VHH binders against q54mt0. Designs and how they scored, part 33

Target 1, 331 residues: q54mt0
Amino acid sequence: MRPISLRLHERPITQVLFNREGDLLFVAAKDKLVSLWYTTNGERIGSYQCGGVVYSIDVSQDSKYLITASADAKARVWDVSSGRQLDSTDFEVSARSIEFSQGDKQILVVTDQVMGCQAKIHVFDFDKDEVRKLNKSYTLPSPQCKITQATWGPLNKTIFASCEDGAVRIYCTEKRELIKTILDHNKLVTRIEWTKHRIMFMTCSKDGTAKLYDTKTLKLLRTFDTGRPINAAGISPLKPHVILGGGQSAESVTTTKVDASQFKVRFFHIVYGEELGGLIGHIGPVHSICFTPDGKTFATGGEEGLVQVNHLDESYFEFDDDLVYNPPVQH
Below, E stands for the ipSAE of ESMFold2; O stands for the ipSAE of OpenDDE; V2 stands for 0.75 times the mean of E and O plus 0.25 times the DockQ between their complexes.

## First folded at step 16 (VHH; framework vhh_7ubx_2)

Design Z3 (at its last look DockQ between E and O 0.78; V2 from the best seeds 0.00; counts 0 for: pae E 4.6 > 2, unsure alone 62.6 < 65)
Fold by OpenDDE, look of step 16:
Structure Z3 (fold): chain B 331 residues (1-331), chain A 123 residues (1-123)
Amino acid sequence: as target 1 above (331 residues)
Amino acid sequence: QVQLVESGGGLVQPGGSLRLSCAASGFTFSKYAMTWVRQAPGKGPEWIAIIFSGGSTMYDDSTKGRFTISRDNAKNTLYLQMTSLKPEDTALYYCAKESWTYDESGQYDFDYRGPGTQVTVSS
């Protein structure tokens, strides 16, 4: 099946996210907009206008609330259905990462590191019944580097923070202190992704590798080497497959010729580490990948503002053969 | 030119029913999703329901089970069947083409919407 191409954003996509049911797709972009789409047919439902580049979004388990982190130094809570902004909190600097805790009782927000201001990891209590939805709970000690993402560990007992120095720092939420540091990447860690039930997690990096870890032991299980910066990863909930995407930004390349092959979304087998195939659908770096919870669909978002919704056909599930998708790219 | 004209509003008692209509013109109606939105006095606009070009529907939780959105592509008409109406349903009801945007100023932005039809639920 041909992917559904979603065309709205004219600036780079920062994140694609499915709701729990998989029927809604949220798309954040640098054009200050979050768009909402119906997954089945790719029709747009609505959008949420933020005051700055939207770096990160998350949706509650019941699909009632959307939260956004943006460059205007705000975290916002939105009513998904009505599109209304319900609450917001201000920071001194840009909000870069945002995530609901398991159970949607708390919200994690990471703020940017700028001159004179260290990155901070903020935790808010989230009360659905209160007029004000965000209440500050605590702030974790921050490293002396930029944090690209923070995410809740299993049962919200830990917080994982990916950092620009190649480290993943793990904090205990009860003690509110750093308890572990993983230093396996040689460049900026771009993303942390969890497997189903958070038994394992995968880190992506600008060093061109993705690394799979056991969550309990923090043992490195697998390294995927793509040879290109990795910005995004999707882990299939159905198959032992991961999808990796990235590429070098045009800004960093001195050559006028852009190798489109670097923007290929690549499939790898988790257990064996082998590449299974790839998908050519973007003409710029891929910034985000997300599977539906049922594993039947995944979305990709790219630098060119394009979102591809890929419905996986039966052949994907029946055969372990090399998957090569070459959908026509409409520019 | 895209035109949307709502009708069917009026005064109804609690528990009553109304059927709203929206006549569309100036575009290929069958190719676009359509939405109903309402705005009560002193409140912000509320998204009620959407019907996609393929006929699938989504509802806001507040109206789910009571309201039904439908369309007749041959007549270029959008409908909203309202049942079990409550005083809280009192509002100006709008039909809109495709989708909505809620902006930071607290306003809905529509590509196209009608002037609205008033629904008043009162004993």
Scores: ipSAE 0.026, ipTM 0.535, lowest interface PAE 3.7, mean pLDDT 88
Fold by ESMFold2, look of step 16:
Structure Z3 (fold): chain B 331 residues (1-331), chain A 123 residues (1-123)
Amino acid sequence: as target 1 above (331 residues)
Amino acid sequence: QVQLVESGGGLVQPGGSLRLSCAASGFTFSKYAMTWVRQAPGKGPEWIAIIFSGGSTMYDDSTKGRFTISRDNAKNTLYLQMTSLKPEDTALYYCAKESWTYDESGQYDFDYRGPGTQVTVSS
């Protein structure tokens, strides 16, 4: 299996993201650029230039609108096909996380915590049919720590925030208040990823673990321990598999292709918890992983600016054929 | 030493059709995506369509269904078939090698583009 390598960005990749059809790949990076690619062949379609590092992106369900969160303290709305900026809104500090609600009626934005300014979770109305401006906002009670990401829970009834103190904080959107704190990680939670239908969610942490939870009960179902910081997870919508990526930067250690094994992406079976395999391809920490919605392709983005697009072959879909079913031990 | 030369523009009545051509030289045409862009008087540039080296296409919504981008790699030529033309389509049309970058100043960046061909739609 030979991945398609995309080598436009010279600085760390912050996020890779497929659209709903899976034919478009968006790549955000610290070089202030979001690039747009055709998934099948890796040809570049265009680019969107921001005024600062782009930390987070999302795309509307119809693939017409791209939203970006940037270190220049702006959230922006872009026309995907033409590249034109349609709207922007200013914050007092960097925007760190951005996401459309299910149905694209609202946009969730997280802003940084700095001296004298608390981290904030903002919710904006978005009207793609008449006014495509970021209008009317409210904020949720600050967790009083840095937030790495906020994401909509099932049916937009909750908002989940991953925090620097190792907590996942859950807010009720109707009451606009904190309703639950999950403190199972002992270091920064880097990412929350949802399974299909948001029945379960996975947290990734600098503590070297990813944790899988039942969304309704918030019960911890499984912990995946890689022994290295986990920056990203990709959850297959087709197989019960997760791909975990991460690693730590080495300030005084030389890197080579043979040393890159510490940055391999690792495959785990979600139900059994067993490691299924791994892929080496990055020579720096992996920061983002995303599957296409059909589960047949995934992309990874790394510290070195490399993006790899992996079209999965039959061997991947045969991982589970070798497993011996053992009933789970109930504790 | 990339050169792109557009042709096929002219005066057309509303509802009419035109086919624009872009002759390419100085590079291996078949290996690169190609783009059509237009610029109306007093307005900023407007991206129209891109065709990839493998033949796949993508269009701006305003011209989708009316305009068709195509290429002939044997002739090193890019085409834009325009139908159902409207007065709003009046512009200088030019082709460009490769993809676009839309910068924060609100302008497209095309390092390799032609001088353009004028299309005027009027009654």
Scores: ipSAE 0.172, ipTM 0.654, lowest interface PAE 4.6, mean pLDDT 86
ESMFold2 (binder alone), look of step 16: mean pLDDT 77; pTM 0.772

Design Z4 (at its last look DockQ between E and O 0.83; V2 from the best seeds 0.00; counts 0 for: pae E 5.0 > 2)
Fold by OpenDDE, look of step 16:
Structure Z4 (fold): chain B 331 residues (1-331), chain A 123 residues (1-123)
Amino acid sequence: as target 1 above (331 residues)
Amino acid sequence: QVQLVESGGGLVQPGGSLRLSCAASGFTFSKYAMTWVRQAPGKGPEWIAIIFSGGSTMYDDSTKGRFTISRDNAKNTLYLQMTSLKPEDTALYYCAKESWTYDESGQYYFDYRGPGTQVTVSS
């Protein structure tokens, strides 16, 4: 099946995110907008306008609340259905990452590192029933580097932070202290993705590798080497497959010839570590990948402002064969 | 040129019902989602409901269960059946093509919307 192309954003996509049911797709971009789409037919429902680049978004389990982190140094809570802003909190610097805890009782926000200000990991209490206020709960000790993402560990007992120095730092939420550091990547860690039930997690890095870990033991289980910067990953909830995307921006490359193949979304088998195939759908770096919870659909967001919604056909589920899709060049 | 014209508004008693219509022209109606929005005096616009090209619907919580959005593609017409109307439902009601954009200032933006039809709920 041909992917559904969502065209709205004129600036790079920063994140694509499905809700729990998979029927809604949220898209964040550098144009200060979050757009909401109906997954089934790719129709746009609405947009949430932020005051700056939207770096990170998350949606509550009931799909009632959208939270955003943006360059205007704000975290916002939105009513999904109406598009109304319900609450916001201000920071000293840009908010770079945001995520609901399991159970939606807390919100995790990471702020940017700038001169004179270290990255910070903030946790807020979130009350769904009353005046939907972000109440500050606590702040974790900050590393001396930028944090690209923070995400809740299993049962909210830990927080994982990916960092520019190639480290993943794990914090205990109860003790509010750093308890572990994984330093396996040689460059900036771009993303942490969880498997279903968070028994494993995958890190992506600019070093060209993705690494799969056992969550409990933190043992490295698998390394996927793509040879190109990896910005995004999706882990199938149905099959032992991971999808990796990335590439280098033209601005970062000294060569005039851009190899479009680097923007290919690549499928890998988790157990064997082998590449299964890929999809060519983007003409720039892929920045975000997300599966629907049922594993039947995944979305990709790219530098060119394009979102591809891919519905996986039966052949994908029946066989672990090469998956290659070459969509026509859209002018 | 895209044109949207709302009708069916009027004065109604609390608890009453009203059916709004929106006549669409200038585009392939059946291919686009349509929305209803309302704006009360002194308030910002609020999103009410959307119906997709395939017929699926979404509602704002304030109107859910009382209002029903529907469409007749053959007639290029969007409808809003309102029941159990309340004084708080008093507003100018707009139909709009496709989706909305909401900003932090409370403003909704639409690519295309009609001039609106007035609904007044009063005893």
Scores: ipSAE 0.093, ipTM 0.625, lowest interface PAE 2.1, mean pLDDT 89
Fold by ESMFold2, look of step 16:
Structure Z4 (fold): chain B 331 residues (1-331), chain A 123 residues (1-123)
Amino acid sequence: as target 1 above (331 residues)
Amino acid sequence: QVQLVESGGGLVQPGGSLRLSCAASGFTFSKYAMTWVRQAPGKGPEWIAIIFSGGSTMYDDSTKGRFTISRDNAKNTLYLQMTSLKPEDTALYYCAKESWTYDESGQYYFDYRGPGTQVTVSS
């Protein structure tokens, strides 16, 4: 693999995200900037400047609208092509997570928990014909815990929230109430990542594990134990692979010498759980991983502000196919 | 050091066509994306189109289908072919090296842009 390095950001990357076509890469960071890049060659298309740290982003399915959640207590809607801000919504506290519903008819926003203010999960109606008016639809009951991310479940019938107490909390959107709590991690859940069609989901945690679940039954299918904090996962849509990234921040341990090997992204077979390999390239914790929908490219973003865009070539796909063993039929 | 010089503007009747050029010097033209932007009197700047080093393009919806961005890397020249021109296309047109940043103050910022060429559409 010969990655393309994007070095614009000077502060930790918070999220990397491809559009539906896979030709655009969005990068959010703690330097208050979202940058937009052409995937094929890493050329910068433009940038969107917020008034505070950008914690979370999403892009509409038609690639016309970018939404951002920022520490300046705003969610914003941007015109992707022109860079112009089209609308914004103010909150009482930082916006931490943002996501379009499937079909782009609603926007999910999580706001932070601070003294005197509970964490909240907000849902807004989104009308692409009149994007200058965000209309709040409802708020879900607070989990009484900081929320790191919220994401739409299959067919927008549920909302999953990853929480600081190690829980994943699942809400019914029709009843607007909590319907399930999964408490399988003993440290905060950093991320929920979906497989194609949302038939399975993976949780990542600071406890050093990632856990794969069947979405319909909520049955735990497999635990991946890396021994290091996991901040992000990328699930291949083409191969039964997951890429896990994370690592211990030097800020968190004053006596730890920096060891770049702890920040490598690691490949696992999602069915068998075996580690397939790893890539070293970041010199700080990896915070975000995303595949293109065609599975031929993935991006990683790290605490040092580096983004790596990895175009997977034919040898990667051929190598994995050759490793599948089926015993001969015996008499 | 980087220099961009637009040309090809002028007065044109509605429905007419113009071809704008941007001569580039002081950098390796073929390695960079290039952008066209316009600004009408009393209005903010409008992004029109970008062409990448490999030739791929993106357009704003308002000019899509009527305007075509292209480049000649051998001549270090960026082009904008405009057809079906309307009075609302009247503006100062300028090229920029690479891309834009749009800030909270409502301003476009470009690291390098030309002085522009005036296009006026009237009968």
Scores: ipSAE 0.156, ipTM 0.627, lowest interface PAE 5.0, mean pLDDT 86
ESMFold2 (binder alone), look of step 16: mean pLDDT 78; pTM 0.777

Design Z5 (at its last look DockQ between E and O 0.73; V2 from the best seeds 0.00; counts 0 for: pae E 8.0 > 2)
Fold by ESMFold2, look of step 16:
Structure Z5 (fold): chain B 331 residues (1-331), chain A 123 residues (1-123)
Amino acid sequence: as target 1 above (331 residues)
Amino acid sequence: QVQLVESGGGLVQPGGSLRLSCAASGFTFSKYAMTWVRQAPGKGPEWIATIFSGGSTMYDDSTKGRFTISRDNAKNTLYLQMTSLKPEDTALYYCAKESWTYDESGQYTFDYRGPGTQVTVSS
C-alpha cells in the first residue's frame, strides 16, 4: 500500500471521517481546525476554524452539513460547500461528542464533566430548512461519570454512551432513561463502532481490548486483545475485518523498536478472530480510523498530526484465504 | 514563489458579461484547488467559487447560475465567466491558491497574492 499522507495538522488528530459518498474526508484536530480533503488525491478543499480543540465531528447524509463539537463549549453547524457557519449553540463546558441521528433529524451532543457540572447527553432537533438549525429537544439522565462518546443505536431507539469507568451505558430515547449498563472493560472505553446495519457493535478500551457484541441481545461475541491501549476501530463495510489502532503516548521511557511498532494499526477477522496483519506508518498513538462506505479506502489519524489515506489493494481482499475458524469466547 | 496575476476586469453595464483570468506560476497548478474571491469596498472578502484539481466546482449561492469557474491546466490559468452582472457585483476580484478557511467570526480567509482585478457594474 502506498498511503497518501496529509500533513496539515501538527497537533493531535481527534477524528477522521468520510462522507457517505466516500469522496470527501473530514479531519478534526486539537489545533481548533477541521480540514476537508478530496479522498482520491488528498487535495485540501477547505477548513473550518473553531474557537477551541475540535473533539468530534459528523456530516449529514447529503454531505451538505458539518457539525462540530469543541472545547470552546460550542456545537456548530457548517455549510460544507461554502464553509459558512449556519448555527451554533452554547454549553457551560466543552462539547466532547457529536453525531447526527440516522436520517439527520436530530443531533446528539455530549458535554464534559467538571467540578460543579455533570456530564450531559443532549439531543437537538435539526431543521435544515430553518435559519435556526439547532433546537434543543431533551437531555438524558447523567451517568455521573465522564463520557467519551455517545452514538445512536438502531433506528434511533437507543443511545449508547462510552464512559471513563469502563462502562457502556444504553438509554431508551422514547422513555429517556438508562436501560442497560455493560461493564466488561476495566478502563476507559474510548470508542463504540457499529457494523453495517448496526447488527453488532464494537467497544474499544484503554485496557488493551476491543469487544464485539450482538446488538439485539447485548451478548459479548468476541474479545480482541492487542496488549496496548485501543483508541479507535474501523470496521470494514465490505469484508468481515476490523482495524484497531491506539498505543500509549511517547511519555514512556521505552525506546525499542517494539515501542515504535505499538502505533501500527492491526487487522483482525471478525468471524474467525485471527489477526490478519498490520500497517506501520504513525509515530504516535492512533486516535481515529474510518472506512469509506465502499470499503475500498480507510483513513487513520494520529497524535503526531499525521493523517494517512490508504487505498486498499488485492492483498487486503485476499487476507481470508488461509484462515481457520476460531469460535468466539463464551461466558 | 507562488505568483497569481488577475486580469479581465473593467467597467460594464448592468446585465453585461466579463471573463476574468488568473495566471498562476511557482507551483504545480494542476494539483491544487483554485478559488475566486471578491472584496467590495468596506466589506470583508467573499468566497465566490472553487474549482478542484479534478474539475469539480462549488459556488456561493449568491452567484450560482450567473458565474462559472473554470481552469485550463495546460495554460496554468483560472477563469471566472460572469454573466447577468449587477451593481452589487462591483468589487475587487482575487484568485487564490487552494481553498477557503471560514473562521468562527464569520470571515473567509484566503491565500491571495495578486493585485486583484476591479469589476465595476454601473448604469
Scores: ipSAE 0.013, ipTM 0.498, lowest interface PAE 8.0, mean pLDDT 86
Fold by OpenDDE, look of step 16:
Structure Z5 (fold): chain B 331 residues (1-331), chain A 123 residues (1-123)
Amino acid sequence: as target 1 above (331 residues)
Amino acid sequence: QVQLVESGGGLVQPGGSLRLSCAASGFTFSKYAMTWVRQAPGKGPEWIATIFSGGSTMYDDSTKGRFTISRDNAKNTLYLQMTSLKPEDTALYYCAKESWTYDESGQYTFDYRGPGTQVTVSS
């Protein structure tokens, strides 16, 4: 099936996110907008205007609330259906990462590291019944480096923070202390992704590798080497497959000819570690990948402002053989 | 040129019903989602409902169950059936093409919107 191309954003996509039901797709971008789309046909429903680059978004389990972290040093709570802003909180610096806890009772926010200000991990209580939705709860001790993402561990007992120094730092939420540091990457960790039941998690890095871990033991299970910076990952909830995307920014390359092959979304088998195939759909670095919860659809967002919604056909599910998708890229 | 013209508004008693219409022209109506919004005096615009090209619908919770959005593609017309009207429903009602944007000022913006039709609910 031909992917649905969503064209609205004129600046780089930062995140694509499906709701629990998979029927809504949220797209955050550097143009200060979050756009909402109907997954079935790619029709745009609305957009949420933020005051700065939107770095991170999350949606509540009931699809009623959208939360955003943006460069204007704000975290915001939105009513999904009406598009109304319900609440906001201000920080001293840019908000870089945001996520609902399991059960949607708390919100995790990471702020940026800048000169004179260390990165901070903030936790807020989230009350659906109150006018003010964000209530400050606690902050965690921060490393002396940038945090690219923070995410809740299983049952909200831990918080995982990916860092610019290649480390993943794990905090206990009860003790509010650092309890473990994983240092397996050689460059900036770009993202942490969880499997469906958070039994495993995968880290992506600018070092060109993605690493799969057992959540309980923190044992490294698999390394995927793409040879290119990895910005985004999707883990299939149905198949033992992971999708990796990335590429080098034009700003980092001295060559005038951009090899579009570097922006290929690549499929790997989790157990065997083998590359299964790839999808060419972007003309710039891929920044975000997300599966629908049912595993039948995934979306990709790229530097060029394009979002591709890919509906996986029956052949994908029947055959574990070489998947090569070459959809026509409209330039 | 995209044109949207609302009609069907008027004065109605509480508990009454009204059916609004929006005549669309200047674009392929059947290919686009359509939206109803309203604005009461002294208040910001409120989103009511959207109907997609395929016929699926989304509603604001406040009006859900009382208001029904529908469309007739053959007539290039969007409808809003309102029932159990309340004084609080008094507003200028607009139809808009496709989607809404909630901007930084806390206002809804639209690429294309009609001039609106006035609905007044009063005893």
Scores: ipSAE 0.278, ipTM 0.712, lowest interface PAE 1.4, mean pLDDT 90
ESMFold2 (binder alone), look of step 16: mean pLDDT 79; pTM 0.775

Design Z6 (at its last look DockQ between E and O 0.79; V2 from the best seeds 0.00; counts 0 for: pae E 10.4 > 2)
Fold by OpenDDE, look of step 16:
Structure Z6 (fold): chain B 331 residues (1-331), chain A 123 residues (1-123)
Amino acid sequence: as target 1 above (331 residues)
Amino acid sequence: QVQLVESGGGLVQPGGSLRLSCAASGFTFSKYAMTWVRQAPGKGPEWIAIIFSGGSTMYDDSTKGRFTISRDNAKNTLYLQMTSLKPEDTALYYCAKESWTYDESGEYTFDYRGPGTQVTVSS
């Protein structure tokens, strides 16, 4: 099946995210907008207007609340259905990462590192009784480097923070202290992705590798080497497959000839580590990848403002053979 | 040119029912989602419901269970069946093409909407 192309954003996509049911797709972009789409047919439902670049979004398990982190130094809570802003909290600097805890009782927010201001990891209580308000709970001690993402570990007992120095730092939420540091990447870690039930997690890096870890032991299980910066990853909940995307930004390339092959979304087998195939759908770096919870669909977002919704056909599930998708790219 | 014209509004008693219609022209109606929005005096616009081209629907929680959005593609008409009306439902009701945007000013914006039809619920 041909992918559904979503065309709204004129600036780079920062994140694509499906809700729990998979029927809604949220798209964040640098145009200060989050858009909501119906997954089945690609129709747009609505948009949420933020005050700055939207770096990170998350949706509650019941799909009632959207939270956003943006460059205007705000975290916001939105009513998904109506598009109304319900609450917001201000920071001194840009909010870069945001995520609901398991159970949606807390919200994790990471703020940016700038001159004179260290990156911070903030945890808020999410009040369910009245107007859904963000109440500050605690702040974790942060490293002296930029944090690209923070995410909750299993059962919210830990927080994982990916950092610009190539480290993943793990904090205990009870003790509110750093307990482990993984330093396997040689460049900025761009993303942490969890497998179903969070038994494993994968890190992506500008060093061109993605690394799969056992969550309990923190043992490195697999390294995927793409040879290109990796910005995004999707882990299939149905197949032992991971999807990796990235590429170099035009700003970093001295050559006028853009090799579109670098923007290919690549499929790898988790167990064997081999590349299974790829998808050409973007003309710029891929910044985000997300599977539906049922594993039948995945979305990609790129630098060019394009979102591709890919419905996987039966052949994908029947055959472990090389998958090559070459959908027509409408420029 | 895209045109949307709402009708069916009026005065109704609490607990009553009304059916609104929106006549659409100037575009391929069947290919687009359609939305109902309302605005009460002194309040901002409120999103009510959307119906997609395929016929699936979404509702705001405030109107869910009482209001039903539907469409007739052959007639290029959008409908809103309202039941169990309350004084709080008093508003100018608009139909709009496609989706909504809630902007930073706290208002809904639409690419295309009709002039609206007045619904007044009063004893």
Scores: ipSAE 0.122, ipTM 0.618, lowest interface PAE 2.5, mean pLDDT 89
Fold by ESMFold2, look of step 16:
Structure Z6 (fold): chain B 331 residues (1-331), chain A 123 residues (1-123)
Amino acid sequence: as target 1 above (331 residues)
Amino acid sequence: QVQLVESGGGLVQPGGSLRLSCAASGFTFSKYAMTWVRQAPGKGPEWIAIIFSGGSTMYDDSTKGRFTISRDNAKNTLYLQMTSLKPEDTALYYCAKESWTYDESGEYTFDYRGPGTQVTVSS
């Protein structure tokens, strides 16, 4: 593999995100900046500056609108191509997670939990064709714990929230109420990631595991145990592969060496459960992983501010050719 | 140091054409994306187009189909071919190395390096 390194940000990367075409890469970081890059060669296109740490971003399917959630208690809408801010809405506390619905008709925002203020899941209407503004909102019943991320379920009929207590909570959008709690992790759930068509989803946790579920039945299909905190997953849309990333920073400022193998991203086969390989490049915990929709490129973002763009080669696409299925021994 | 010199502006009638040039020096031109930006009287700067080192382009919607950005890496020169000019295109035009930025208040900024070239579209 021949990664392209992007070294603009000097503070932790919070999210990397490709647009639908895969030709644009958005990078959010704790330096209050979202940077925009051309995927093929890693050339910088522009930047969007917020008033606080940018925790979460999303881009519309037509690649015309960027939305941002930041520590200055704002959600913002940006015109991608011109860089112009189109709208902003204020909250009482930090905005932690933001996502367009499928079809880009609504926007989901999670706000933080602090003393005197419960975490909330907000839903806004978004009309990109008329006003290009955040309008009308409702909130869902608070889970009464911190929420790390919320994401739209299939056909926008549900919202999934990953929570600090190890739960995934699922809400009905029509009834606006909690309909299911999955409590399979014993530490904070960091991320929910969808397979293509949202037929399965994966949860990542600081308990060192990632868990794969059938979306329709909510049954646990497989657990991936890495032994280290998992902050992010990237699910290939092309191969039955997942990339897991994470790790734990050393607390001490007296560390004289960093063993980069500690922060490698690790590849797993979703069906066989076997580790396929790994990729070293980060010298701190990996916080975000994203595939292009064609599955031929993925990006990683780390605590040290490094972003790597990996254009996958033949060795990646040959992983499955080297695997041997060993069926269970029958008694 | 980076030096960018814009030229080719002038007075034209509506519907007319102009080709702007930007002579670049002080950096390895062929390795960088280049942009055109304009600033109309009494308004903030407006990003127009970017061309990457490999020749790919992106345009703002207001100029798409009327303006064409191009480059000659051998001559370290960036071009903007403007057609179907309108009075609204009246502005001081600048080239810039690489990027555009909006700040947290929504103010567009870019790094001016040259004097710009004035384009005036008037009957």
Scores: ipSAE 0.006, ipTM 0.397, lowest interface PAE 10.4, mean pLDDT 85
ESMFold2 (binder alone), look of step 16: mean pLDDT 77; pTM 0.765

